# VHH binders against q9p7j3: the designs that were tried, part 91

Target 1, 174 residues: q9p7j3
Amino acid sequence: MILPLFPETQVHVFVYENVSNCAAIHEQLISQNPIYDYAFLDAATILYKKQVYSAIIRALEDRRDEQMKTKTIHSEVILSLSPKTEISSAFRQFSMTKKSKNIVVVKIDSKLTEEEEFERLDKLVEGNRVEFSDEELQKLIDFKVLKKNYKLDPSTLENPLASILSSIALRGYS
Key: E = the ipSAE of ESMFold2; O = the ipSAE of OpenDDE; V2 = 0.75 times the mean of E and O plus 0.25 times the DockQ between their complexes.

## First folded at step 7 (VHH)

Design q19 (framework vhh_6qgx_2)
Fold by ESMFold2-Fast, scan of step 7:
Structure q19 (fold): chain B 174 residues (1-174), chain A 124 residues (1-124)
Amino acid sequence: as target 1 above (174 residues)
Amino acid sequence: QVQLVESGGGLVQAGGSLRLSCAASGRTFSSWAMAWFRRAPGKEREFVAAISWRGGSTFYTDSVKGRFTISRDHAKNTVSLQMNSLRPEDTAVYYCAAEPGYSLFDTASEYDYWGQGTRVTVSA
C-alpha cells in the first residue's frame, strides 16, 4: 500500500492467526536479528485497519520531522499506537509476546512487493495468514486489553473508533 | 456523530476566486482529518485536498497545487478551501469529508463522514 502523504514509502500489513512459534519470534526480536525487522503487534490490541494506518502515518510524520523517539521506524509504529509517549509501556501493551496467538505484522520501506513479503514472512511465522480487514481483526481483538490500553469507558466501547484514533493523534499534545 | 455542511459555492469567471467552508456539527474530536473531494459533470468523484488534525500536514492533487489552499479552524470546527486562479475544469460539486484520527488519505472509502456538497461553476 502507498499512503498519499508518503507516496515513496511502501507499506505492507499482514495478519496471522493461530501462531505457534511466537516464543521463537520474540527471541529473534530481542536479539535484534535484521531478518525480523518488522513491527510485530499482538492482534488482541488491534480492532481496526485505521488504527494501524493511523499509527503508521504518525510514525512516518515523526520520522519526516526528525522527531522519532525510538531507533527504527518499526519500533516507532509500536510507540505510535500508544496514547502516551512512554516507550516501555507502549511495547508492553502492543507488542507481540511469547504467549501471543494472533499477530499483526507491519513492514515499512519494503524493497519487496506485498507478495514477496508474504513469501518471506510465511517462512518466519508458523500460523495461518488471514486478510487485513476489519472483519478479520474483530475476530482476534480482546476488548479487555483494548479498554485498558486506551482507557475506554463502557459507552465508548460500543463505538471506540473515534476515541482510539484521537488517542493516537493526540499523543504528546494532551 | 458528526454532520458536515458545505457553503461558499457559486458562479465565478475564469481567473476568479472562491472560498468554500465546511462546518462540522455534533460531537467532534480535534484529531479529525478533513478532506475535500469534487465531482465534475459526467466524471467520477476525485480527491482535491486533505489536512491533518493540527493543520501541520496538507496534501493536494496535482491539478490544484499552488492554486488551492486548505486550512482549518479548530475553535469553529471548520475546514476551508481557498480556491484561486479558477479554471473551467474546476467546475464541480465539492464535498467535505471527515475521518476520526490523524490519517491523511486521498481515497474516498477512508472517510466515513460526508457533506451533501456545494456547487462551483467556473465560466470561460
Scores: ipSAE 0.039, ipTM 0.481, lowest interface PAE 7.0, mean pLDDT 84

Design q2 (framework vhh_6qgx_2)
Fold by ESMFold2-Fast, scan of step 7:
Order: structure tokens, then sequence, then C-alpha cells
Structure q2 (fold): chain B 174 residues (1-174), chain A 124 residues (1-124)
């Protein structure tokens, strides 16, 4: 995918359900294996495509402006999903864990095509790829996790899109 | 209730300048992408410019690049369009539009909220 505001940046987003090797992937992320240089998100935390795109754009703006707080653009995407500025809190809230079953994987600045990245990820992830769509994401979300991460009340939970996007946009300002 | 109110339209001669403003209310302004569209008599709405929800990124249609500048003021909840080197073909009604989240596209259907428009006439 090409973003009109960052036309030189290649972005790929993949969604996997029923992943059986999350513990093995998590060990590779802890060891900082460069083969796993992706943002691995727990799908239980993602409700909308715009949620992911908003975090990507914020991370790209921070990189452009030399204001990244993390070591990689992929880590910055994870941070950018969080309404909080604390890096460790963001990773606890949004990153894949050993017990995750469904994941969203983001790749930025790939030199590979979408199909080539999929072939690479297929060797790393033992699960079923599904479409990156609001419909598919709504099947994987955990509303208790979403409510806690974005501090949603009952009225906001009925239509959470604007509140979630506000939280991402205003990270560090409110 | 979300409202977008445009102002600053008028009559100018070719080569002149105008600054359009759009005041937004009823939304968390910093969480919305903002855009300007225009419609000439008898034509469809066309994209002019967009600015990201925090103002860090802008996108323009090719015909206005280098002549128009979009900006936003979060303290006043306004988006502005500075139009320089105006041409007769810039004559149109200019509309302010808002989209929840980050605007990735230059299509009118992506925008949920619209103002009533402000008229710009550029004489030869």
Amino acid sequence: as target 1 above (174 residues)
Amino acid sequence: QVQLVESGGGLVQAGGSLRLSCAASGLTFSSYAMAWFRRAPGKEREFVAAISWRGGSTFYTDSVKGRFTISRDHAKNTVSLQMNSLRPEDTAVYYCAAEPGYSLFDTASEYDYWGQGTRVTVSA
C-alpha cells in the first residue's frame, strides 16, 4: 500500500487468526532477532483499519520530524497506538504475547512486494491469513481489552472510533 | 452536532490572493483530518488540499501545488486555505470537509462532515 502523504514509503499490513506459535515468535522478539523486524500486534487490541493507519502515520510523522522515541519505526508504530507516552506501557497494551491467538503484523519500508512479505511471514507465523478489513478485525477484538487500553466509558464504547483516533492523535498532549 | 462554517470568499482579479477559513465545532478537532474541496458551476466537487489531524502532513491536487497552502490552528479549531496567484479557473464554491481519523485519500466520499461553502470568483 502507498500512503498519499508518504508516497515513498511501502506499507504492508497482515492479519493472522488461529496462530499456534505465538510463544516462539515472542521469544524471537525478546532476543531482538532482526528477521522479526515487524510490528507484531495482538489483534485483541485492534478494532479498525483506521486505528492501525493512524498509528502508522503518526510514527512516520515522528520519524520525518526526528522525534521518534523508540529504536525502530516498527516499535514507534506500537508506541503510537497507545494514548500514553510510556514505551513499556504501550508494549504491554498492544504487542503480541505468548498467549496471543490472533495477530496484526505491520511492515514499513519493505523492499519486498506484499506477496514476498507474505511468503516470508508464512515461514515465521503458523496461522491463517485473513483480509485486513474492519469486518475481519471485529471478529478478533476483545472489547474488555479495548475499553481498558483507551479508557472507554459505556457511551463511548457504543461508537468508539472517534475516541480511539483522538487518543492516538493526542498522545502526549492529554 | 458537528458544524463547519467557511468564510473568506469573495471577488479577486487574476494574480490576486484570498485566505479562506473554516471554523469547526462539535468534534475533537485534533482527531480529524481536514480538507478543502471546490465545485465550479455545472461540475462535480473536486479535491483541493488536505491536512492531517495534527497538521504535520499536507497533500494538494497538482493544479494548486505551489500556489495554495493549507494550515490548521488547534487553539481556534480552524483550518485555513491561503490561495495565491489565483486564476480564473479557480472560480468555484469552496467547501471545508472533515474526516474522523487520518485522511489517506483525496475522494469526497471519505469525508463525513461538510460546510455550506464559500464562493470565490476570479476575474480575468
Scores: ipSAE 0.170, ipTM 0.565, lowest interface PAE 5.0, mean pLDDT 86

Design q20 (framework vhh_6qgx_2; at its last look DockQ between E and O 0.74; V2 from the best seeds 0.00; counts 0 for: pae E 5.3 > 2)
Fold by OpenDDE, look of step 8:
Structure q20 (fold): chain B 174 residues (1-174), chain A 124 residues (1-124)
Amino acid sequence: as target 1 above (174 residues)
Amino acid sequence: QVQLVESGGGLVQAGGSLRLSCAASGRTFSSYGMAWFRRAPGKEREFVAAISWRGGSTFYTDSVKGRFTISRDHAKNTVSLQMNSLRPEDTAVYYCAAEPGYSLFDTASEYDYWGQGTRVTVSA
């Protein structure tokens, strides 16, 4: 898809459930295999589409402004999800782990159609693709993890989206 | 809940300029992407311009590119639309809209909060 704010940049987002090879994927990421040039997120930490898109937009703005804190646009997406400025914390909070079962995969600067990108990614991920929607994300979320990552309390849980996006937006500005 | 109040509309001659303003209530203005929409007589509401949370990114509908400029003031909790070189076809009720987070979309259904609108009339 094309984001209106960044019309020259194509992005794709995929969601997989019941992934059996997260450990193997994780090893490839550690070894910096270029074939795995994606942002692999733990779906347990993602509640809304707008959460992901907001992180993408922030990362793209940072790149545009030459203000990225990480080495790659995909790592910047992971950082952008976090209310914390520490890269290591962001990765611990939101990145796919060896123990992950459900994941969200983000591709920036794709030159392929969504279908073509899916075919490529499908060779890397052993799981079931599901729709990238709030409905599907809500089935995969771990609210304990979500509350911890964004320090949600009973008052902010009334409107968790607003709170999450505020946390993302205000990182480094509070 | 966020309340939006537009102002600055009026009658102007073709080729003239007008500046619209939208004031947002609440303390979380900085966490919203903002946009302007308009509805001309007999037409559907259409996207005009949007600005991201930080204000560093904007996008416009093609018909207003080079003529309209959207900006925001975080200190005042306002978003503005500077309209230059106005044309009769710009005649419409202009609406301010807010989206949680960044302004990601040019579709009205993605915006959660709306103002009451301000009328802009451009005479030939």
Scores: ipSAE 0.616, ipTM 0.824, lowest interface PAE 1.1, mean pLDDT 93
Fold by ESMFold2, look of step 8:
Structure q20 (fold): chain B 174 residues (1-174), chain A 124 residues (1-124)
Amino acid sequence: as target 1 above (174 residues)
Amino acid sequence: QVQLVESGGGLVQAGGSLRLSCAASGRTFSSYGMAWFRRAPGKEREFVAAISWRGGSTFYTDSVKGRFTISRDHAKNTVSLQMNSLRPEDTAVYYCAAEPGYSLFDTASEYDYWGQGTRVTVSA
């Protein structure tokens, strides 16, 4: 997909459920294997498509404006999900871990079609691809984790979108 | 809940200028991306311009690029559309739209909050 504000940047987002090899993927990420150059997110932390797109847009704006805080665009997406400025906290809270079961995978600057990128990613992830949609994400979210990550009032968990997107937008600017 | 009220529409001759304003009410306006859409008679709404919550990112549909400028004033909770070199095909009802966060889209279905619109008529 191409975001209107960044017409030269192709982005793909994939969702996998029931992933059996997150520990192996995690080891490859630590080893900085370039084949694994994606943002691997824990789906338990992602409730909305707009949450992911907002983080991507913020990361791309920060790259354009030379304000990135991390070394890669994919790590910048992980930071951009966080309401906090501290990099290590963002990774602990949003990145896939060895114990993750469901993941959201983001590829930025892809030179491939969605189908071609999927075929490469599918060789790396042992799990079932599902649609990147609010309907599927809502099946995979952990609301306890969401509440903790964004400091949501339990009474607002029915429709937390505006609070979450505001947290992403306001990090470091208010 | 965000409420949006447009103003500044009217009748103007081709080549003229108008400035539209969108006043936003509600908490946390500063964290919203904003857009202008328009609907010409007998047509569906079409994207005109969008601006990020800080105002650092803007983009425009091709037909208005170079003629229209979107801007925002966080102190006044307003977004403006300066419309220069107006043409008869710019005649439409103009709508202000908002979406929380970094949601900068050119598709109307992505926006949850809409104003009631302000009419712009550009005579030949």
Scores: ipSAE 0.219, ipTM 0.624, lowest interface PAE 5.3, mean pLDDT 87
Fold by ESMFold2-Fast, scan of step 7:
Structure q20 (fold): chain B 174 residues (1-174), chain A 124 residues (1-124)
Amino acid sequence: as target 1 above (174 residues)
Amino acid sequence: QVQLVESGGGLVQAGGSLRLSCAASGRTFSSYGMAWFRRAPGKEREFVAAISWRGGSTFYTDSVKGRFTISRDHAKNTVSLQMNSLRPEDTAVYYCAAEPGYSLFDTASEYDYWGQGTRVTVSA
C-alpha cells in the first residue's frame, strides 16, 4: 500500500486470527532476531485501519525529522499508537504478548511484494490470515483494552475514531 | 463542531496567482488534517492538496505539483493554498476539508467536514 503523505514508502499490513505460536514469536522479538523485523501488535488494541495508518504516518514523520525515540521504524509504529511518550507503556499497551490470540503485523520499507511478505510471514505465524478491514478488526478488538489505552469515556466510546486519531497525532504536544 | 469557511477566490488571467484561505473554528482544529478539493464545471470533485496537523507533511495531485503550495497557521486556525502559474484547467470551485488526525488519503469520502467553496476562474 502507498500512503499519499509518504509515497516512496512501501507499507504492508497483515491480520492473523487464532495464532497459536505467539509465545515463540515473542521470544524472537525479545532476542531481536532480524527475521522478525515487523511491528507485531495485539489485535485486541486495534479498532480501525486508520488507527494503524495514523501510527505509521506519525512514525514516518518522526523518522524524517530525526526524532525517533526507538531503535527501529517498526518499534516507532508501536510507540506511535500510544497517546503517551513512555516507550515501556506503549509496548505493554499495544505489542503482541505471549498470550495474544490475534495479531496485526506491519512491515515498512519491505523490498518484497505483498505476496512475498505473505509467504514469508505464513512461515513465522501459525494462524489464519484475514483481510485488513474495519469489519475484521472489529471482530478482534477488546473494548476494555481500547478504553483503557486511550482513556475513553462512555460518550466517546460510542464513536471513538476521532478521539483515537487525535491522540495519535497529538502525542507529546498536548 | 468544526466549521470551515473559504475565501480568496476570483477571476485571474492564465499565468496569474491567487491565494485561497480556509478559516476553521472548533476546539480541536490543531488535531485535524486538512485538504483542498476542487470541482470543475461538469466534473467530479477531485483532490488538490493536503497538509498534516503539524504542517510537516504535505502531498499534492500531480497536475498542481510545483505550482500550488498548501500551508497551515495554527495560531490563526487557517489553512491556505497558494496557487501560482494558474491554467484555464484550474477553473473550479475550491473546497477545504478536514478529518481528525492525519490527512491519510486523497479520497473525498474520507473527509468529514467541508466548507461551502470559493470560486476560481482562470481566463485563457
Scores: ipSAE 0.405, ipTM 0.719, lowest interface PAE 2.7, mean pLDDT 87
ESMFold2 (binder alone), look of step 8: mean pLDDT 82; pTM 0.848

Design q21 (framework vhh_6qgx_2)
Fold by ESMFold2-Fast, scan of step 7:
Structure q21 (fold): chain B 174 residues (1-174), chain A 124 residues (1-124)
Amino acid sequence: as target 1 above (174 residues)
Amino acid sequence: QVQLVESGGGLVQAGGSLRLSCAASGRTFSSYTMAWFRRAPGKEREFVAAISWRGGSTFYTDSVKGRFTISRDHAKNTVSLQMNSLRPEDTAVYYCAAEPGYSLFDTASEYDYWGQGTRVTVSA
């Protein structure tokens, strides 16, 4: 995907369901294996395509302005999903864990096409690829997790999109 | 939950300048991407310019790059479009639009909130 605000930046987003090797992937992420330089998110935390794209745009804006709080653009995407600036809390809330079953994977600055990235990721992830769409994401979301992460009250749970997007944009501000 | 009101339209000769303003109401204005779209007589609505909620990112359609400047004032809850070197082809109704957080800017359907428009006429 090409983002109008960052037309020079290649962005790919992938969704995998029924992943059986999350523990193995998690070990590679802890060891900082460069082959795994992606943002690996727990799909239980993602309800909309716009949620992911908003975090990506926020992270790219912070990189452009030399305001990144984390070491890599991929970790900055994970932080950018959180309404708070506390890094470890954001990773605990949004990153895949050994227990994750469905994941969303973001790649920024890819030299590869979307198809080539799929071929690479299919070797790393033991799961079923599905379309990155609101329809597919809505099958994987955990509303208890979403409510907790964004501090949603019952009235906003019926239509949380605006609240989620505002939280991402206002990260670090009340 | 966000209401938008445009102003500043009018008649100007080619080569002239106009400044459009959009006043937004609502306590969450500061978290919105703001954009200007226009619709010329007999044509479809087209994107003109957008600014991220922090004002750090701007995007322009090719036909206005270097001539138009979008800016925002968070204290006044306003977004402005400074239009210089106006051409007859810029004649249109100009609309202010808003979307929570960051916009993808791919189509008008990305934006949830719209103003009623302000008319700009550029004579040859």
Scores: ipSAE 0.150, ipTM 0.556, lowest interface PAE 5.3, mean pLDDT 85

Design q22 (framework vhh_6qgx_2)
Fold by ESMFold2-Fast, scan of step 7:
Structure q22 (fold): chain B 174 residues (1-174), chain A 124 residues (1-124)
Amino acid sequence: as target 1 above (174 residues)
Amino acid sequence: QVQLVESGGGLVQAGGSLRLSCAASGRTFSSYVMAWFRRAPGKEREFVAAISWRGGSTFYTDSVKGRFTISRDHAKNTVSLQMNSLRPEDTAVYYCAAEPGYSLFDTASEYDYWGQGTRVTVSA
């Protein structure tokens, strides 16, 4: 995928359901194994494609402007999903955990094609790949988690898109 | 919610200039990506230009690069399109559009809010 604002940047997003090896993946992430240089998100926290794209664009803008708060672009994507500037809170809210069942995986600056990344990820992730679409994401979301992470009130819960995207865009400016 | 009102359209001769303005009202304008689209007689709606929420990033369709400039003024809650070196093929109704947060810039279906449009006619 090419983003019009960042045409030189390769972006791939993958969704896996019924993942059985999240604990093993989490251990590799803690050990900083370079093979796992991706943003591994808990699908329970993602409702829209635009939510993921907004976090990616925010992270790429912060990298361009030399304002990244984390060590890698993939960590910056995770931070960018959070309405707060606190790194540890963002990771607790949005990162895959040992108990995760469904995940969203983001790769930025890939030197591989989407097909090659798919082949590589399928060796790391023991689950079923599904389409990156609003329809599929809405089957995996946990609305209690979403409400808590974005502090949605009852009036916005039924149509939260604008609130979520504004939170991502305005992180650190409110 | 956001409401958009365009102004500045009119009749101009080829080689001339026009400045379109879009006044936005409502909440959280600063978090919106703003764009201009146009529809020529008998044609589909076409992307023209977009500006990111902080105003630091702009994106243009190839046919207007170097001739058109998009800008925004957060204090006045407006976005402007300066159109220079106008050509007869620029004749269209120009629409201001807004989308919350970050997203893809040139896809009309991604924009939630639209103005009524302002007519631009460029004579040969």
Scores: ipSAE 0.221, ipTM 0.593, lowest interface PAE 4.7, mean pLDDT 85

Design q23 (framework vhh_6qgx_2)
Fold by ESMFold2-Fast, scan of step 7:
Structure q23 (fold): chain B 174 residues (1-174), chain A 124 residues (1-124)
Amino acid sequence: as target 1 above (174 residues)
Amino acid sequence: QVQLVESGGGLVQAGGSLRLSCAASGRTFSSYAMAWFRRAPGKEREFVAAITWRGGSTFYTDSVKGRFTISRDHAKNTVSLQMNSLRPEDTAVYYCAAEPGYSLFDTASEYDYWGQGTRVTVSA
């Protein structure tokens, strides 16, 4: 995918359900294995495609403006999902854990096609790929986790999209 | 409740300039991406330009690149469209539109908040 605001930047987003090897992937991420240079998110935290795109756009804006707070663009995407500025909190809230079952994987600046990235990820992830769509994401979301991460009340849960996107945009300003 | 009010339209000769403004109400609007769309007589609504809520990123349709500039005053919740080197083909009603957060779409159906529009007529 190419984003209109960043037409030179290649972006791929993949969704996997029923992943059985999250503990092994988590160990590779902690050891900073360069083969795993992706943003690995817990699908329990992602409700909309727009949520992921908004975090990507914010991370790319911060990279362009030389205001990244983390070491990699993929870490910056994870941070950008959080309404908080603290890096460790963002990773606890949104990163996949050894107990995750469904994950969203983001690749920025890929030199590979979507199909080639899928082939590569299929070797790393023991799960079933599903379409990156609001319909599929809404099957994997955990509303209790979403509510906690974005501080949503019951009335906001009726239409959480605007609140989530505003939280991503306003991080550090509210 | 969110409201958008456009101003600055009028009649101008080809090669001239106009500045459109859009005033947005509400604290929640400070996190919204803003866009300008236009509708010419007998045509469908088309995208013109968009700006992220921080004003850090802009996107333009090819036909206005280099001629139009979108800008934002975050403190006042206003978005402006500076239109230079106007052409008769730019004649349209110009609409301000808003969408939450960093989400930017050049498709009109993705925007939930719209102004009433301001008319721009460019004579040959």
Scores: ipSAE 0.173, ipTM 0.567, lowest interface PAE 5.3, mean pLDDT 85

Design q24 (framework vhh_6qgx_2)
Fold by ESMFold2-Fast, scan of step 7:
Structure q24 (fold): chain B 174 residues (1-174), chain A 124 residues (1-124)
Amino acid sequence: as target 1 above (174 residues)
Amino acid sequence: QVQLVESGGGLVQAGGSLRLSCAASGRTFSSYAMAWFRRAPGKEREFVAAIRWRGGSTFYTDSVKGRFTISRDHAKNTVSLQMNSLRPEDTAVYYCAAEPGYSLFDTASEYDYWGQGTRVTVSA
């Protein structure tokens, strides 16, 4: 996908369910293996495609303005999902853990096609790829986790999208 | 190799101000971030503020937002922490840190280089 505000930036998003090797992937992320230079998110935290895209746009804006708070664009995407500016808190809230079962994987600035990235990730991730769609994400979300991460009011749970997007767009200013 | 030297600590009354400075020697930084941490008596080091070396983006722990300002000077290879509206609970030894290993800039264990610390005491 090509974002209108960043037409020269390649963005790929993949969703995997029933992943059996999250512990192995987590070890590679901690060791900063460059082969794993992606944002690996716990799908339990993601309800909408717009949630992921909003975090990507925020991260790309911060990179454009030389205001990234983390080392890589992929780490910045993870931070950008959080309503707070605390980096370790954002990673604890949104990153894949060794106990994760379903994951969302984001790649920015790929030199590869979507098909090539999929082939590469298929070798790294032992799970089933599903469509990046609101329908598929809603099957994987943990509403208890989502409510906690965004401090959602019970009265807004019927349509939390606006609250989530506001939290992402206004982080650091609230 | 990077060496960090803090200065500016002291005794101040509540509501007062102090400016801490951290001078880095040895080379111009290629570090991803520099940060200030503090340790109150009997407690572990806690994050205070960080500044990304390129671009200058900043972030703060909630308890100091609006009161403390972190800044950098590329030419002098220094980072400073302006502390306003000081409270007794800000009493701690303040440490400058550089070059986090991973992207967790608010995590003390991620930093490779540390200063010796400068003591700040805020009286009631």
Scores: ipSAE 0.006, ipTM 0.374, lowest interface PAE 10.0, mean pLDDT 85

Design q25 (framework vhh_6qgx_2)
Fold by ESMFold2-Fast, scan of step 7:
Parts: C-alpha cells; structure tokens; sequence
Structure q25 (fold): chain B 174 residues (1-174), chain A 124 residues (1-124)
C-alpha cells in the first residue's frame, strides 16, 4: 500500500483469524528475533482500516520529525494507536498477547513484495489470512476492549470512528 | 451537525491569485483532517490539497504543487487555500471536505463532511 504523505515508504498490513500459535510468536517477540520484526497487534483492539493507517501515518511523521518515543518504527506504530504517550500502557492495550486469537500485522520499510511477505508470514503465523477490510475487522473486534482503550461512552460506541481517530491524532496534546 | 462553508471564489485573470476559506460550524474541528477537492466543467472531481489536524503535514496533487498552499487556523476553526499563479485549467467548483483523525487521503470517499462549494473562474 502507498500512503500519499509517504509515497516512498512500503507499507503492508495483514489480518489473521483463529491463530493457534500466539504464545510461540509472543516468545519470539520477547526474544527480539529479527525474523519477527513486525508490529503484531491484537485484532480485538482494531475496528477500522483508518485506525491502523492513522497510527502508521502518526508513527511515520514522528520518525520524519525525529520525535519517536520508541526504538523501532514498528513499536512506534503500536504506541501511536494509544490515546496516551505511555509506552508500556500502549503495549499492554494493543499488542498481541499469548492469549490472542486474531491478529493484525504491520510491516513498514519492507524489502520484500507484498506477495513475498505473505509467504513469509504464512510460515510464522498458524491461522487463516483474511482481507484487511472494515468488514473483516468488525468480525474480530472486542467492543469491551475498544471502549476501555479509547474511553468511549455508550453513545459513542454506535459510531466510534471519529472518536478513535481523534484520540490517535491528539495523543500527547492537551 | 457538522457543516462546512466555503468562501472566496470568484473571477480572476490568468496569473492572478485567490484565497479560499472554509469555516467549520459547531464547536471545533481541531481533530479533523481537512482537504480541498475541485470539479471542473465536464471533468471528474479531483483532489487538490489536504492538511492534517495539527497543520504539520500537507499533501498536494502534482498540478498545484508550488502554486497552492493549504493552511489552517485552529482558533478560528478554518482552513484556507491560497491559490497563486492561477491557470485557466484551475477553473472549477472548489469543495472543502473533512475527515476525523490524523489520516490524509486523496480519495473523496474517505471524507465524511463536505461543503456546498465555491466557484472559481480563471480567464485567459
């Protein structure tokens, strides 16, 4: 995918459902295995494609402006999903865990084509790949998790897109 | 209800300048990305320029780069398009559009709120 603001940056987003090896993947992430250099998100936290793209754009802008809070662009994407600037809180809220069942995987600055990344990830993730679309994401979201992460009230839950995107945009600003 | 109102259109000679403004009614749109689109007579709607909610990131279509500048004023809840070195091919109805959040996209379907448009005519 090409982002208008960053046309030279390769961005790939993948969605997997019914993943059976999240504990094994989590162990590799803790070990900082370079083969797993992706942002692994819990799909229970992601409702819209725009939510992921907004976090990616925010992370890329922070990298451009030399204002990244984390060590890698992939960890910066995870931080950028959070309405707050606390790194550990963001990772607890949005990162894949050993108990995750469905995941969203982001790759930035890939040296591989989308097809090659699919082949590579399909060997690492034991699950079913689905389309990165609002329709598929809405099948995997946990609204209780979403409500907690973005501090949504009942009236906002019916159409939360604007609130979520505003929270991402306003991270670190009063 | 979110409402956008454009102003500043008119007739101008080639090489001239116009400044378009878009005012958002309601409390505030500080968290919204804003864009300008245009539709020329007999043409499809095309993207012109976009600015994120901070005003720190802007994106322009190639045909207007270096000639047009998009800016925003958070205190006044407005976005502006300064158009310089205007050409007859810039003749169009210009629309202000807004989408919630940080993303900047050049696709009309990504924008949830639209103004009624303001007409710009550039004579040779």
Amino acid sequence: as target 1 above (174 residues)
Amino acid sequence: QVQLVESGGGLVQAGGSLRLSCAASGRTFSSYAMAWFRRAPGKEREFVAAINWRGGSTFYTDSVKGRFTISRDHAKNTVSLQMNSLRPEDTAVYYCAAEPGYSLFDTASEYDYWGQGTRVTVSA
Scores: ipSAE 0.149, ipTM 0.561, lowest interface PAE 6.0, mean pLDDT 85

Design q26 (framework vhh_6qgx_2)
Fold by ESMFold2-Fast, scan of step 7:
Parts: structure tokens; sequence; C-alpha cells
Structure q26 (fold): chain B 174 residues (1-174), chain A 124 residues (1-124)
């Protein structure tokens, strides 16, 4: 996809369920293997497409304004999902772990088409691709994880979209 | 949750200027992305301009770049569209739209909150 504010930046988002090799992927991420230069998110933390898009837009705006807090645009996307500015906390809350079963993968500045990225990722990820849609994400979310990450109370949990998007937008403010 | 009310529409001659305003009622929208869309008679809604919640990021459709300026006043919960060098083809009903957070899109379906519209007519 191409975002109107960033017409020179290609963005791809992929969802995989029932991933069996998360431990192997996690090992590659820890070793900073450049082949794995993606944002690998735990799908247990993502409820809406707009949640991911908001984090991407925030990260791209921070890169444009030379305000990134992390080394790469992909790590900035992970940070941008968090309502807090602490990098380690954001990674613990939203990054894929060796225990993850379902993942959301974001690629920014791809030199490949979406179809070519699918082929590449299918070689790295041992799982089933599903559509990046609110319907599919809602099958993979863990509401206890979501509640904890965004500090949602019971009334907000009934319709959390606005609260989540506002938390992403207001990261770094009181 | 949020109600948007547009004002400032009217009749103006080609080359003239108008300033549209959109006011939120009942809820502060400082964390919302705001956009203006328009619909000409017999046509679908088209994107005009968008502004991020901080006011630091703006995006315009090509046909209005350099002529229109979108801005926001967080203290008053308003977003404005300054329209200069107006053309007859700018004639439309103009709508204010809002979406929580950083949802800066040029597609009407991405916005959940809408005003009722204000009519702008530009004579030749």
Amino acid sequence: as target 1 above (174 residues)
Amino acid sequence: QVQLVESGGGLVQAGGSLRLSCAASGRTFSSYAMAWFRRAPGKEREFVAAISFRGGSTFYTDSVKGRFTISRDHAKNTVSLQMNSLRPEDTAVYYCAAEPGYSLFDTASEYDYWGQGTRVTVSA
C-alpha cells in the first residue's frame, strides 16, 4: 500500500496464524540478521487494521521530522504502538516472542511488490497466511494483553478503537 | 461521540476567497485527525485536505495545493480551511470529517465522524 502523506514509501502488512517456528525467527531477530528486517508483532496485541496503520504513520512522521527514538523504521513502528516512550517496554509488549503463535509482519521501504514479499516471507515463516482484516485480527487478539498494554478499563474495552488510536497518537505527551 | 458543525460557506466569484470552519461540540478532539471532503452535484465525495492531531502534518489533493490551507486551533476545538484563488470547479458541499489518532487517509470510508456540510458556490 502507499500512504498519501508518504507517496515514495511502500508499506506491506501480512498476518500469519499457527506459526510453528517463532523461536527460530526470534533467534534471527536477536542476532539482527538483515534478512529479517521487518517489524514482527505478536498478533495477540493487534485488534484493528487502523491500529497498525496509526503506528506506521506515526513512525513515518517521526522519521520525516528526524525525531525517531530507535535505530530502524521497523523498530520505530513497534515503539509507536506503545502509549509510552520506553523502547524496552514497547518491545516486551508488542514484539513477537519465541512463544508467539500468530504474528503480524510489517515491511516499510520494500523494494519488492506485495506478491514478492509474500514469497520471501513464506520462506521465513512456517504458518498460514490470512487476510489483513479486522475480522481475521479479532480471531487472534488476546483481550487481556490488549487491556494491559493500553490500560483499558471495562467501559473502554467495549469499544477500544478510539482509545487505542489516541494512545498511539499521544505517545510522549502527559 | 463527537459532533462536527461546518460554517463559512457561501457564494463567491472566481478568484475570490472563503474560510470554512469546523467546530466540535461535546468532546475535545485534539487527538483526532481532521479532514475536509467535498461533493459536487452529481459526483461522489472527494478528498480535499487533511491535518494531523498536532497540526504538524498536512496533505492536500493536487487540484488545491498552493490555493487551500488547512489549520487547526486546539484551544477552540476547530479546524479551518482557507480557500484562495477559487475556481468554478471548486463548487461543492464541503464536509468536515474526523478520525481518532493518526488516521490520515484520503478515503471517505476511513472516517467515522462527519459534519452535515456547508455549501460553496463559485461563479464564473
Scores: ipSAE 0.153, ipTM 0.552, lowest interface PAE 5.8, mean pLDDT 84

Design q27 (framework vhh_6qgx_2)
Fold by ESMFold2-Fast, scan of step 7:
Structure q27 (fold): chain B 174 residues (1-174), chain A 124 residues (1-124)
Amino acid sequence: as target 1 above (174 residues)
Amino acid sequence: QVQLVESGGGLVQAGGSLRLSCAASGRTFSSYAMAWFRRAPGKEREFVAAISYRGGSTFYTDSVKGRFTISRDHAKNTVSLQMNSLRPEDTAVYYCAAEPGYSLFDTASEYDYWGQGTRVTVSA
């Protein structure tokens, strides 16, 4: 996938449900194994495709402007999902954990095709691939986690998308 | 929720310039991505330019690159389109569109909020 705002940047997003090896993946991420250079997100935190795309675009803007707060573009995507600029909080709120069951995986600057990345990830992730769609994401979301992460009030329930995207856009920008 | 009002359209000679403005109101306008689309007589709406919430990212359709500049003013809640070196082919009704956050697309169906349009006529 190519984003119109960044036509020279290759972006792939994958969704896996019923993942049985999250603990093993988590250990590889802690050891900074370069094979696992992806943004591994807990699907319990993601409600919309536009939520993920907004975080990707924010991370790419910060990279372009030489204002990244983290060491890699993939960690910057995780940070960019958070309404705050505090790195450790963002990772606790959005990153996959050893106990995660469903995950969203983002790859930026792949030298591989989407099909080749699927083959590679299927060897790393022990789970079932599902379509990256709002319908599938809504089956995996945890609304209590979402409300807590974005400080959603009952008044915003009518349009959580606008509130979530506004939070991502306003991170670190009063 | 978001209301958009365009202004600045008019008649101009080829080679001339016009500046379109879009004023937005709404509680979260400052976090909205903004775009301009146009519709020429007998044609469908086409993408012109888009700008992200912070104004840090812009993209343009190929036919206007280098001639048009999109910008925004957060203090005034406005987005502007500076149109230089206008051509008769730029004659159209220009529409302002908004989408929350960073979700910028060049397809009209991705935008939920639209203005009424402002007419631009470029004569030879």
Scores: ipSAE 0.078, ipTM 0.519, lowest interface PAE 6.6, mean pLDDT 84

